# VHH binders against c4kar8: the designs that were tried, part 382

Target 1, 263 residues: c4kar8
Amino acid sequence: MAELSTPSPASPAPLDGGRGDELEKFTLRGARQILQLLQDLITHRGLITAHTGGGHSFMTAVLKVDEERGRVVLDPSPDPQANRRALAAPRLTCVTQLDGIRIQFPLVGLGEGQDKGRPALFAPLPAEMLRLQRREFYRLQVPLAHELSCLLKAEDLARKPVEVSARVIDIGAGGVAVVVPTGAAEFVIGGTLPACRLALPDGEPIELDLEVRNLNRQTQRNGTEQLRVGLRFAALPRAADTRIQRYIFKTERALNAKARGGL
Key: E = the ipSAE of ESMFold2; O = the ipSAE of OpenDDE; V2 = 0.75 times the mean of E and O plus 0.25 times the DockQ between their complexes.

## First folded at step 23 (VHH)

Design kq2 (framework vhh_vobarilizumab_d1; at its last read DockQ between E and O 0.66; V2 from the best seeds 0.71)
Fold by ESMFold2, last read:
Structure kq2 (fold): chain B 263 residues (1-263), chain A 127 residues (1-127)
Amino acid sequence: as target 1 above (263 residues)
Amino acid sequence: EVQLVESGGGLVQPGGSLRLSCAASGFTFSYYAMAWYRQAPGKGRELVAVITSGGSTSYADSVKGRFTISRDNAKNTLYLQMNSLRPEDTAVYYCARVEVWYVDRRSGTTTYEFDYWGQGTLVTVSS
């Protein structure tokens, strides 16, 4: 029997694609760069998860890229319903990994057809491709026991300064997500919170500027309303980045050890 | 080794009929969409009709209702039945294999790209 099968991983979810600069430095926009990356996916026979919306996805691959005609050719699904969903979708969000590098790109204008007598899906070349190393997309879920907090220097409804101590729920190389009581401060997407303080277990709090990236209202089990605020590090000194990466590494190692021991 | 050999052309009176045949070899005929082109002297090529592997057909406006494209996959043969012929139908008719076709969702039309064609068969419509 064959024993070289890869475990069936969960379908990778697309990353949030804001217009901001959070992901821009990892985004390829040059036609030649895009063609080379697509060719690499063809050469390595990379398996791609194509997300059609509504929680649906299907597995595909790039069969060929045609530079002169400006198009890509994709492998259709053996499931006819998946193909119908893909053709009806306003766009496909394609996600894959090549040598530990996460690759994500949109396809719009998908059409059915044939290539050399075989069914295929056709689309214009993507205008952009996202290429990320693990550290650039990984978010550690912060254990409650660590009591990680971030002091936010924000404004209230009257636009007066207010300080809010927010619990950090996840942290990555590019930012944190925090929760605050609804109404504790006014946040606007794209707004900057200067001179906030991120408290890590080791050493003094890190002073940094934060940019609001997303806002989600939630109701907790006890009926309390909270606001989940996604925050990007606006400027991150190298020493601060090192401390954050060290915290993530140590905590991830400790969580893996607990998963083996159970609780 | 792909070969497409047209036959059935000739001289016919206006209002007459002809049936063109195209014998295909060197490939799995049933997998491919097939087409007829024509080219009149001193004019550009015109796509006349297309038939997909599944039997769906499309026609140029100039021949719609008068011409019928069909195929016999058991005989690897493509046909064009031409009725109610007119002097403007005078042309060399070429059988062609479709390498790529796809629906272009931006325009709503189908793109066809061809990789092989025959030597052609002459159809002359004249009194």
Scores: ipSAE 0.631, ipTM 0.846, lowest interface PAE 0.8, mean pLDDT 86
Fold by OpenDDE, last read:
Structure kq2 (fold): chain B 263 residues (1-263), chain A 127 residues (1-127)
Amino acid sequence: as target 1 above (263 residues)
Amino acid sequence: EVQLVESGGGLVQPGGSLRLSCAASGFTFSYYAMAWYRQAPGKGRELVAVITSGGSTSYADSVKGRFTISRDNAKNTLYLQMNSLRPEDTAVYYCARVEVWYVDRRSGTTTYEFDYWGQGTLVTVSS
């Protein structure tokens, strides 16, 4: 009975320390800027992945910012164990996205408490927030109605070539995330999947090479296990890039219009 | 509207006992931490006791071992049992709803913030 070691969710790679100068340009240290950005996260109900270390994380949100007291209030995890880990951690690394911009910030000194009769986590305001305005990090959540798919050319456990039709769940300028049935193929991080086909609603499928960047096993509410595969565009023709960007832009506009009540 | 109404205050002899009650209305009582604080004549407000929604209690050192805070969620009522009363316990006692509490890990202290309190009930300990 081989204990299938569930690959620990890869801790977000530490931002490579060598690009320190470039990161400073994207680092907010001003109190007002930090407060504004936190307020924006509240306004947009941005989901935050809080990393506690050791490959553990939980989903949270900023509930409140208290400027006077210099504190931020977070939504606790529904998992008591996650909260215990969070409270025991010397530092939380919070990662989120707002308007396609990746935001990362540390929280130190997390404490438990209650706000207006609801359990909450409290921390001092972050000393810095990283705002990465890289288009390459923006990932559009693909509406289910669009039924985007990617035909993956992969290998099975026997190294036999297999084609897997994968649903695209998010797309950006730099790649796609797809979901596949567990066991449909073997994926190796850093491996290349050649001559895959990305199907967009606006035309013929795009042929492209994909690099496997991450693998996450997900259990659906119905108990079915799926594999989420993060894929980078390894070789993307310019015409394909334009089509992808157009799709993202069009879809984003439509989603925003819908959110504004324009239906 | 949130209302807190204290009762049970009065005159008591040193060494005596008194039970204060606070009737809460206008909110989901069981979700909130509640507190008693007191104000003696010419003195500032002193936090006396706190009880969380989970039933955890904390006391000021001045009342520890003598006072007991409790709650009945079914009755939306907070209680303060005061035993071995002393003249220095003479004060107006207020029931308060805790809007926010949190543990500051840096200091190791718990902070309490209150948003509603009652009119208070006078406790006089005198011979």
Scores: ipSAE 0.817, ipTM 0.924, lowest interface PAE 0.5, mean pLDDT 89
ESMFold2, look of step 23: ipSAE 0.609; ipTM 0.842
ESMFold2 (binder alone), look of step 23: mean pLDDT 83; pTM 0.813
OpenDDE, look of step 23: ipSAE 0.800; ipTM 0.913
ESMFold2, fold request of step 24: ipSAE 0.607, 0.607, 0.613; ipTM 0.840, 0.838, 0.843
ESMFold2 (binder alone), fold request of step 24: mean pLDDT 84, 84, 84; pTM 0.823, 0.817, 0.822
OpenDDE, fold request of step 24: ipSAE 0.812, 0.815, 0.809; ipTM 0.923, 0.924, 0.922
ESMFold2, last read: ipSAE 0.610, 0.589; ipTM 0.836, 0.836
ESMFold2 (binder alone), last read: mean pLDDT 84, 84, 84; pTM 0.826, 0.828, 0.823
OpenDDE, last read: ipSAE 0.805, 0.810; ipTM 0.924, 0.923

Design kq20 (framework vhh_vobarilizumab_d1; at its last look DockQ between E and O 0.66; V2 from the best seeds 0.00; counts 0 for: pae E 2.1 > 2)
Fold by OpenDDE, look of step 23:
Structure kq20 (fold): chain B 263 residues (1-263), chain A 125 residues (1-125)
Amino acid sequence: as target 1 above (263 residues)
Amino acid sequence: EVQLVESGGGLVQPGGSLRLSCAASGFTFSYYAMAWYRQAPGKGRELVAVITSGGSTSYADSVKGRFTISRDNAKNTLYLQMNSLRPEDTAVYYCARVEVWYVERSGTTYEFDYWGQGTLVTVSS
């Protein structure tokens, strides 16, 4: 009777050492961003695979985030051995998905304890969280010759309302990517920017709500740092959707015609 | 409503013994860690002893070997047996519910959400 060694669930391959520079684009280090993402995990009851090393892992969830004390509370494993391994590990690698986006973050300094009469695991807030967004929708690169702009209604570090004129670099059915000067506003992943204005060439700006989905710092060739903000259309009126689709279609046709030597 | 009611305080001579009790109500007592802390006149609050829901105990160095914290989950009661009392043990003793505790490399952290009114212990010749 050959004991079918159930293949040990392959430790998620360490994110292949693609050039350290590419991973940086997807790494969140801002305290507010980290807190928001952890809160989102709580809200969505996201299951987390916690890797303790040596091919061992257990299922957990974020139960609570304590901003004041700078700690995260995790659900312990029902397996006492898994908890012992977690506590003995110098680092816990947490992997989860939210809205189809892979999220990975390390926890260091794990401790056991209790919260309101319930056993729990405690750790300092992660210093960084990796968020790997898969582009689900085709996005048109906005030609430099036909600049689109988006007026963002955001907040600064002091939570004062600010308006930022952002250049749209790509647009799709689901949203836009924009670039803004670093420090122009504070953006939080999962946050909503209400009553923004997308300027299209064919008429009046479209008023719409935008959800921040991605943040990426980019250094230009000239050494200037810019923030790329990925924004999802939170509530798009049908008329606005039609205009956006028309723009995309018209622009794509023009680009293709030019590429074929017709213009 | 969560209630903690201390009793058993009083005047005792140096070297004497005293047993404090804390009656708990309004929550599932057996699930929570409980603690005794004290406040001497003109001094800050000092954690005296902690007992987890599992029965693990911890003591301040000042009382180690002299005081014993225990619990009766069936009676929803926390106890502090104090032996070999000293004048420096004079304080108001408070029972506290531990809302949160966790172990770090630097030690164990305790956070309290409810406490009693306290009971006065005076050690004097």
Scores: ipSAE 0.778, ipTM 0.903, lowest interface PAE 0.5, mean pLDDT 89
Fold by ESMFold2, look of step 23:
Structure kq20 (fold): chain B 263 residues (1-263), chain A 125 residues (1-125)
Amino acid sequence: as target 1 above (263 residues)
Amino acid sequence: EVQLVESGGGLVQPGGSLRLSCAASGFTFSYYAMAWYRQAPGKGRELVAVITSGGSTSYADSVKGRFTISRDNAKNTLYLQMNSLRPEDTAVYYCARVEVWYVERSGTTYEFDYWGQGTLVTVSS
């Protein structure tokens, strides 16, 4: 039973547009900042996944940036069909990373041509670039042994107040995902749950306002139905943010040490 | 060192023909789009014709149907065949190398990095 070779890392997918207001504070719009970040991608030869829509993407790189003319030059795909899809797309969503920082930016008005006799793709400079540290997009899968819970102050089907103790399955800088029994409460996408309580292993529960962002119905191995609820933190105080980041860091470090110690 | 040397200009009567040549050296000619420009006395430069490395051509409206741009990659030479010449065609004609071209919504952008000394074409009786 030979082990398969280590698979190539999966291409990073663009971040969900439903997180746009959460990501605004990480969005660069200054021309100087954008030019410097693009130049850094050129200098480090950063590989970029360019998404054309319909689940299609291709690998590219920024070859040069021309500040005077306000444009970027991209490496075309060796696959002509990928280039045709890119040129037909209303926008090209570029995703990459630089020194562990995730970078995402749109290109609009893509055109084909040549630069110094070489085929190339051209676009105006992006109007914005998203620059995210790992903490801004990372979600820790919570170990079962931690038994993290979040007390939700929600409403039942009759619109009566109900408190639901929900198990936290993942946690990140912007929110948590929890599971509850189907029918425990009525959740509506966009709905706000005030004064919920997030219990971390160290310290007192954190009082938070939460917003429902997504809902998924799931069936457990034993046939029991659960509802996975994606929740966004509203207006998170710095002290609460610090505690959440410390929990994520300590838990990840502990999990890595356990995996390493088996050698 | 890139060099472009035009020839074939001269005095011709209205309705006549001339063929301009441009000898190119110092670069891989077949990789580049090439163009002819002209500049009449007291006027700015006007793009006359462009030919891509793949042989696609485009022309200014003022010369369409009368002028033909062509290239011979084996001889590193660009040509402009000018027929049915008019007095308004009187100008210095320049051979130019296209550094960058790309298609955009309003049409194709051309940017040039080298051009020759020019050859004078005079259309007069």
Scores: ipSAE 0.467, ipTM 0.808, lowest interface PAE 2.1, mean pLDDT 86
ESMFold2 (binder alone), look of step 23: mean pLDDT 84; pTM 0.836

Design kq21 (framework vhh_vobarilizumab_d1; at its last look DockQ between E and O 0.64; V2 from the best seeds 0.66)
Fold by ESMFold2, look of step 23:
Structure kq21 (fold): chain B 263 residues (1-263), chain A 125 residues (1-125)
Amino acid sequence: as target 1 above (263 residues)
Amino acid sequence: EVQLVESGGGLVQPGGSLRLSCAASGFTFSYYAMAWYRQAPGKGRELVAVITSGGSTSYADSVKGRFTISRDNAKNTLYLQMNSLRPEDTAVYYCARVEVWYIDRSGTTYEFDYWGQGTLVTVSS
């Protein structure tokens, strides 16, 4: 009761545990997978919201995982009431995110004590962890130096064929986003652009059919307008899919190496 | 380097008293719970007493009312006052540091990471 709280973004709410069939695809039950995910939370110093029920929660972190003893060690709250609620709760529902991936897991049988002279909470390892995998929707932001382009076989307003060379700004397993000058062609959401050519650095351009999924008009600082076009790949040959995935993987590795080298 | 050095053992008659000391170094003594163990010849180790950093104590049933564990945080020293000694108290007594302790619905758990070389207590006529 010290002050009127300014609304803050709410901690991620727990997903209903009764959604078993829907969530089963994202549920980890293997001991090694669970240990690795908990270790990743430790390594990245992930902040966890622990829900004790009744609309109460506190912030915590996994301090250690002890595989031999089958337990986790958690940071206690500085608020003694939060710790008492946690110890009294039949289960503690832990929710966090790591690199945009939502993670949720239960802890039961919580205990209170010390680890190497410091206050800590203790619990058996969870039997399962929910991990909402987002990789299927990943889009690589294409480095400018790569100069990726896509030749679009589109139509103008009069329905006459036009070819537009568009710069690719992001690419994923399911499609690309490109930028074209406003008015270069008419694009209709749901429309198909047959026989377009995607130029990757490593070989001949890939011929593919694209479907227009979204359009976004952008005015640049210099006053020029560009059209951002979201394009979905129609069915791809396996060889084309493989080339796209290899490009994404190789580029991700290169970008990650440069970022870490800046430490 | 953590070191625990026990002293004060010796030969004593039944009904007598001894005071054991444990000098601690190499760590912040006041942060840790500390314990005394004993091991009689040919027998397993028995936890005798524990004292938490806050001064709370617990004792094995076999020594309650006769032994008192205490600590002096200013001197980094753990003590065991042993009164009304019996022949079955004959053992090597070890000072130990508690690495982990916690209380849950199953009871209290103590786990130790360092102990001394021990000091022999012999209770015999």
Scores: ipSAE 0.519, ipTM 0.817, lowest interface PAE 1.5, mean pLDDT 83
Fold by OpenDDE, look of step 23:
Structure kq21 (fold): chain B 263 residues (1-263), chain A 125 residues (1-125)
Amino acid sequence: as target 1 above (263 residues)
Amino acid sequence: EVQLVESGGGLVQPGGSLRLSCAASGFTFSYYAMAWYRQAPGKGRELVAVITSGGSTSYADSVKGRFTISRDNAKNTLYLQMNSLRPEDTAVYYCARVEVWYIDRSGTTYEFDYWGQGTLVTVSS
């Protein structure tokens, strides 16, 4: 009776050292962003695979985020050996998914104890979190000849309301990507920007709520740094959706016609 | 409502013994680590002893070998047996519930969320 060695679930290959520059685009280092993402994991009861090294891992969850003390509380494994390995590891690599997006973050300085009479693992807040967003929807690259703009209602670092006029670089059924000057506003992934205004060529601006889904710093050829913000349409009225779809269709058709030498 | 009520304080001669009690109510006592801390006149708060829910104990160096922390989960009561008392042990002794504790490479951290009103222990000839 050959014991079919159930293939040990292949440790997710360490994200291959693809060019350090590409991973940087998906790395969150802002304290507020990190806290928000951890809170989102709590809200969604996201299961986390915690890798302790040597091919070992256990399932955990973020139970609590303590901003004041700068710590995260994790659910311990029911396996005492897994917890021992976690505590002995110099680094815990946490991997999870939220809304189809892979999230990875390191925890260092793990401790064990209790929170309100419940066994828990404790760690300092991660210094960085990797968020790998897969584009689910086709996005039209907005032609430079037909600039779209979006007025963002955001907050600055002091939480003062600010309005930022942003250039739309791509648009799809699910949202837009915009570019803003660095420091123009504070954006938090998962945060909502209410009552924004998307300007389309065919009429009055569309008022809509936008959810911040991605942040990426980009350096232009001229050395100027810009922030690319990926925004999801949080609540899009049907009429607005129709206008957006019409714009996309019309623009794509025009681009294709031009590419075929017709214009 | 969480309540901690200390008792057993009083005047004792140097070398004497005293047993403090802390009656706990309003929470599942057996799940929480508990602690004694003290505050001498004109001094800051000092952690004296801790006992985990599992019964593991820790003591300040100043009281090690002289004081014993214990608990009776059936009675929801925390105890501090104090032997070989010294004048420097004079303080108000407080019972505390440990909200959070954890051990990492840097040491042990304790955070408290509830404490009693305290009981005065005076060691004097």
Scores: ipSAE 0.804, ipTM 0.916, lowest interface PAE 0.5, mean pLDDT 90
ESMFold2 (binder alone), look of step 23: mean pLDDT 84; pTM 0.829

Design kq22 (framework vhh_vobarilizumab_d1; at its last look DockQ between E and O 0.67; V2 from the best seeds 0.70)
Fold by ESMFold2, look of step 23:
Parts: C-alpha cells; structure tokens; sequence
Structure kq22 (fold): chain B 263 residues (1-263), chain A 125 residues (1-125)
C-alpha cells in the first residue's frame, strides 16, 4: 500500500512533566484567564487531543464553559472504548493550539452524561492552563551539514575536569540536545555544567551554563555507544537568545524552501 | 415553546394508587431525560424519580418499590405510577425536563430547565 500524507494533528503529545520548573512562567492559574482561554477555544472551534495515559488519546472539543457552575463540557468520542478510557483515567491531559500558541491543561473528575439532550463529557474547570508560543516549545532538528557543536566543561569518571565537544542535534529556546560518546564524561541529571560554549554560525561562541535534564544511551550503526544529553539553558542574556532565535528561524526557512523544491 | 402539562392528581386514601401523566410538547421528547419532583406544603422540593432518554431509572429512597416512572416516546408522555400511597406523599407533583445530567465518581447530578404547573396529590382518610 502506498504511503499516504496526512495533515498533522493540531496538538501532538503532551509536554514532558520533567520540565515543570521551566514551564511555570507560562502557566495560567487565574480563574478569569482560564475562562477566557477556554472561551477562545470554543469560539475558534479548536480541536483538542485528549490523552488518557498509556499512549491512548482521542480527539475532542470544548463545547461550552459554565462559569456559574465551574465546569466545562466536552465532545465525547464516537468510539465508546475511548470514552470508557477517558472516564477511567485519573487525569485527562488536553493539548491543542490556538493561533500557533500551544495550550495544555488537565481535567480531573471527568463525568459522562447529557447536555440539552446530547451526549457530553463534563469536568470541573481546570486549575491551571499552560499557554506557550511556538518559540517556547519548538525544537529545531539541526541539519548534519551545519555541524553545530557545544563545548561541554564536565568531569570524567574520576571527577577530573574534561572538555567534550558535543554535536548539537536539536535546539530550542530553552535548551539543546547533544550527543557524546559513552564514557566521555560523567553526567548527572540536575547537574550543572558551567561555562560551556555553544558555537553558532554568525559570530563568537556563546558562553553559558547548562543543566543536565535527561540522559539516553544510543547505539550507532557502527556499534559505537553514545549518550543523548538533554541540556537546559540557564538564564540567557537577550543577545544570546536573539542569536539562537535567529539561527532557528533562518534554518527552518531554508529547510522549508528545500522541502518545497525551491533552491 | 416548551410545555409540560401534568394531570392525574387528586384525593386518595392511604394505600391507594394514582397515575400521573405529563404531556410534553415544543421539544424532541425522546432526546431528554425527564423527572418528577414534588413539594409538600411548607417543605422544600424533593426529586422523586428520573428516567433517562435510554430508559434507565432512579428513585428517591422514600418512594422505591412504590412508585414507577415510565415514558412513552411515541405519545411524548411521561408517567408516574404511585402505589401504596401514604400521607407523607401529599404534595404538588411537577414534571421536569433535565437540562444537564452526568455521572462522575462522586455521584449523579441533575439540573432542570423547564417544569410544569404541577398537579396536587392529597393522601388522607
């Protein structure tokens, strides 16, 4: 069977909860803010991906918000199994986008019934909603031809200083992911790597502090073991942030032009 | 316009029976859960019985085993069969349309948007 092109869903998987401290500044907790954002979703008829856990999800929409009763009304799935999973889940994680802004919110205490004679799902208003502009969650996959690198100032297994030149595989507003050979340095989740240097094309490398957020071991085609290291930027000066955003924008534009057959 | 018109009330002796009817119009009756509730003189309102669009029923503890709610979607009519009537059943009985209902882990919620004028049931010797 020929491979089919399918339009991307409006909002894919939920953002990783391990980034909670980074995402707090984008979290709405005011009742009026939450009501307005929910109303905007209703007005724009935004499609929502509702995640029930275990990799399961279904498409829904916010049909209405009832301010006086403090609840939202959701469209049930046409698939009865999806509805049963949603009702059994301790938490429903809803993900969508509005005008390029990613929106994520939890619903707890889901119920099933009818609103004005039509089947519906019901939940209390969420206590919080995450609202992110694209730059705040987007990660550019760095083309190999760019050879983007980051010099890490880390420690070896004997706790002696070592410098590791790591290839950057993705980059976003909040950090980078790099690959290093297994054993090149000792990395600890939550650990800080001070005075690292991120090499961007357009000037001198940026000196910055990095925090280790995740580690994954990988085996390459040639059998070589490598680590994928997720690194969070410490506070970035505006100039550094501007250079990173400019790199992302220019690279994405160039990749999009190539994908459409343009030169 | 939504209309709910109750009938069948009256004076009955303890142990007797009555059948209440509620004629519904102005909406698609078969889509809605429907309910009976009652208000005794000087008392608050009490939900008596509910029947969903799918035919599931629920009852107040005070009437279980004595009252039966039913519906005839072809006639757009809701019924309450009341048997073994007691003086404490004396009340004005109202037919109501359920605007919202849902069941979650804490129980079932019912909310009403229309009700009838009521029909008086008096149980006395």
Amino acid sequence: as target 1 above (263 residues)
Amino acid sequence: EVQLVESGGGLVQPGGSLRLSCAASGFTFSYYAMAWYRQAPGKGRELVAVITSGGSTSYADSVKGRFTISRDNAKNTLYLQMNSLRPEDTAVYYCARVEVWYTDRSGTTYEFDYWGQGTLVTVSS
Scores: ipSAE 0.619, ipTM 0.852, lowest interface PAE 1.0, mean pLDDT 87
Fold by OpenDDE, look of step 23:
Structure kq22 (fold): chain B 263 residues (1-263), chain A 125 residues (1-125)
Amino acid sequence: as target 1 above (263 residues)
Amino acid sequence: EVQLVESGGGLVQPGGSLRLSCAASGFTFSYYAMAWYRQAPGKGRELVAVITSGGSTSYADSVKGRFTISRDNAKNTLYLQMNSLRPEDTAVYYCARVEVWYTDRSGTTYEFDYWGQGTLVTVSS
């Protein structure tokens, strides 16, 4: 009777040591961004795999985020041994997925106790969260010769409303990526920018709501730092969708014609 | 509504004993850690003793070996048995519900969300 050694659940492959620089693009370090992402995990009841090391893990969830005290509350394992391992570990590696995006974050300084009579695990807020966005949709790179702009209605650090004119880098059926000067506004992943205006070449700007999905700092060749903001169309009227699709199609055709030695 | 009502305070001679009670209502008493704290005249609030829902106890060094915290979950009542009382134990004693507690490498933290009106204990010759 050959004991079929149930393959030990493969420790999530260490994120391949791609150059430390590439991971930085996907790492959130802003306190507001981290808080928002943790709140999103609560809202969506995201299940988290917590790795304690040595190939051990347990399922948990974020129960509460306490901004004032700078702590996160987690659901303990029903297995007391798993909780003991978690508390003994110098670091807990939390892995989850939200909207198809892999999220990873470390927790250090874990404690056990109760919140309102319920057993819970406690940790300081993570200093960083890794958000790996998979490109789900084809995006057209906007040619420099045909610049698109998007007027963003955002807030500054003081929560004062500001309007930022952003250059569109790429566009797809699901959204746009834009570049803005660093410090032009405060963006929060998962936040909504209402009543923005996307300017297309074929007519009046399209008014639409945008959801912030990604934030990446980019350094240009000239040394200037810019913020790349990935935005999802939160509410797109059918007429607007048709215009966007028409633009993409027309532009792709033009690019392909040029690439084939056309005009 | 959450209510905590202390009783059993009074005047006692040095070396005497006193038993405080705290009647709890408006919540599932057995699920919560409970605590006693005291405030002496002109001093800040001091944590005296804590008892978890599981019955684990912790005491301030000043009362260790003299005071005993206990609970009766069937009666929704918290107790503080005080023996070998000293003049420095003179204070208003408060019952408190622990909203949050957790233990990490640095120690145990307690946060309270409800407290009673207090009962006065005076230790004097």
Scores: ipSAE 0.798, ipTM 0.912, lowest interface PAE 0.5, mean pLDDT 90
ESMFold2 (binder alone), look of step 23: mean pLDDT 84; pTM 0.828

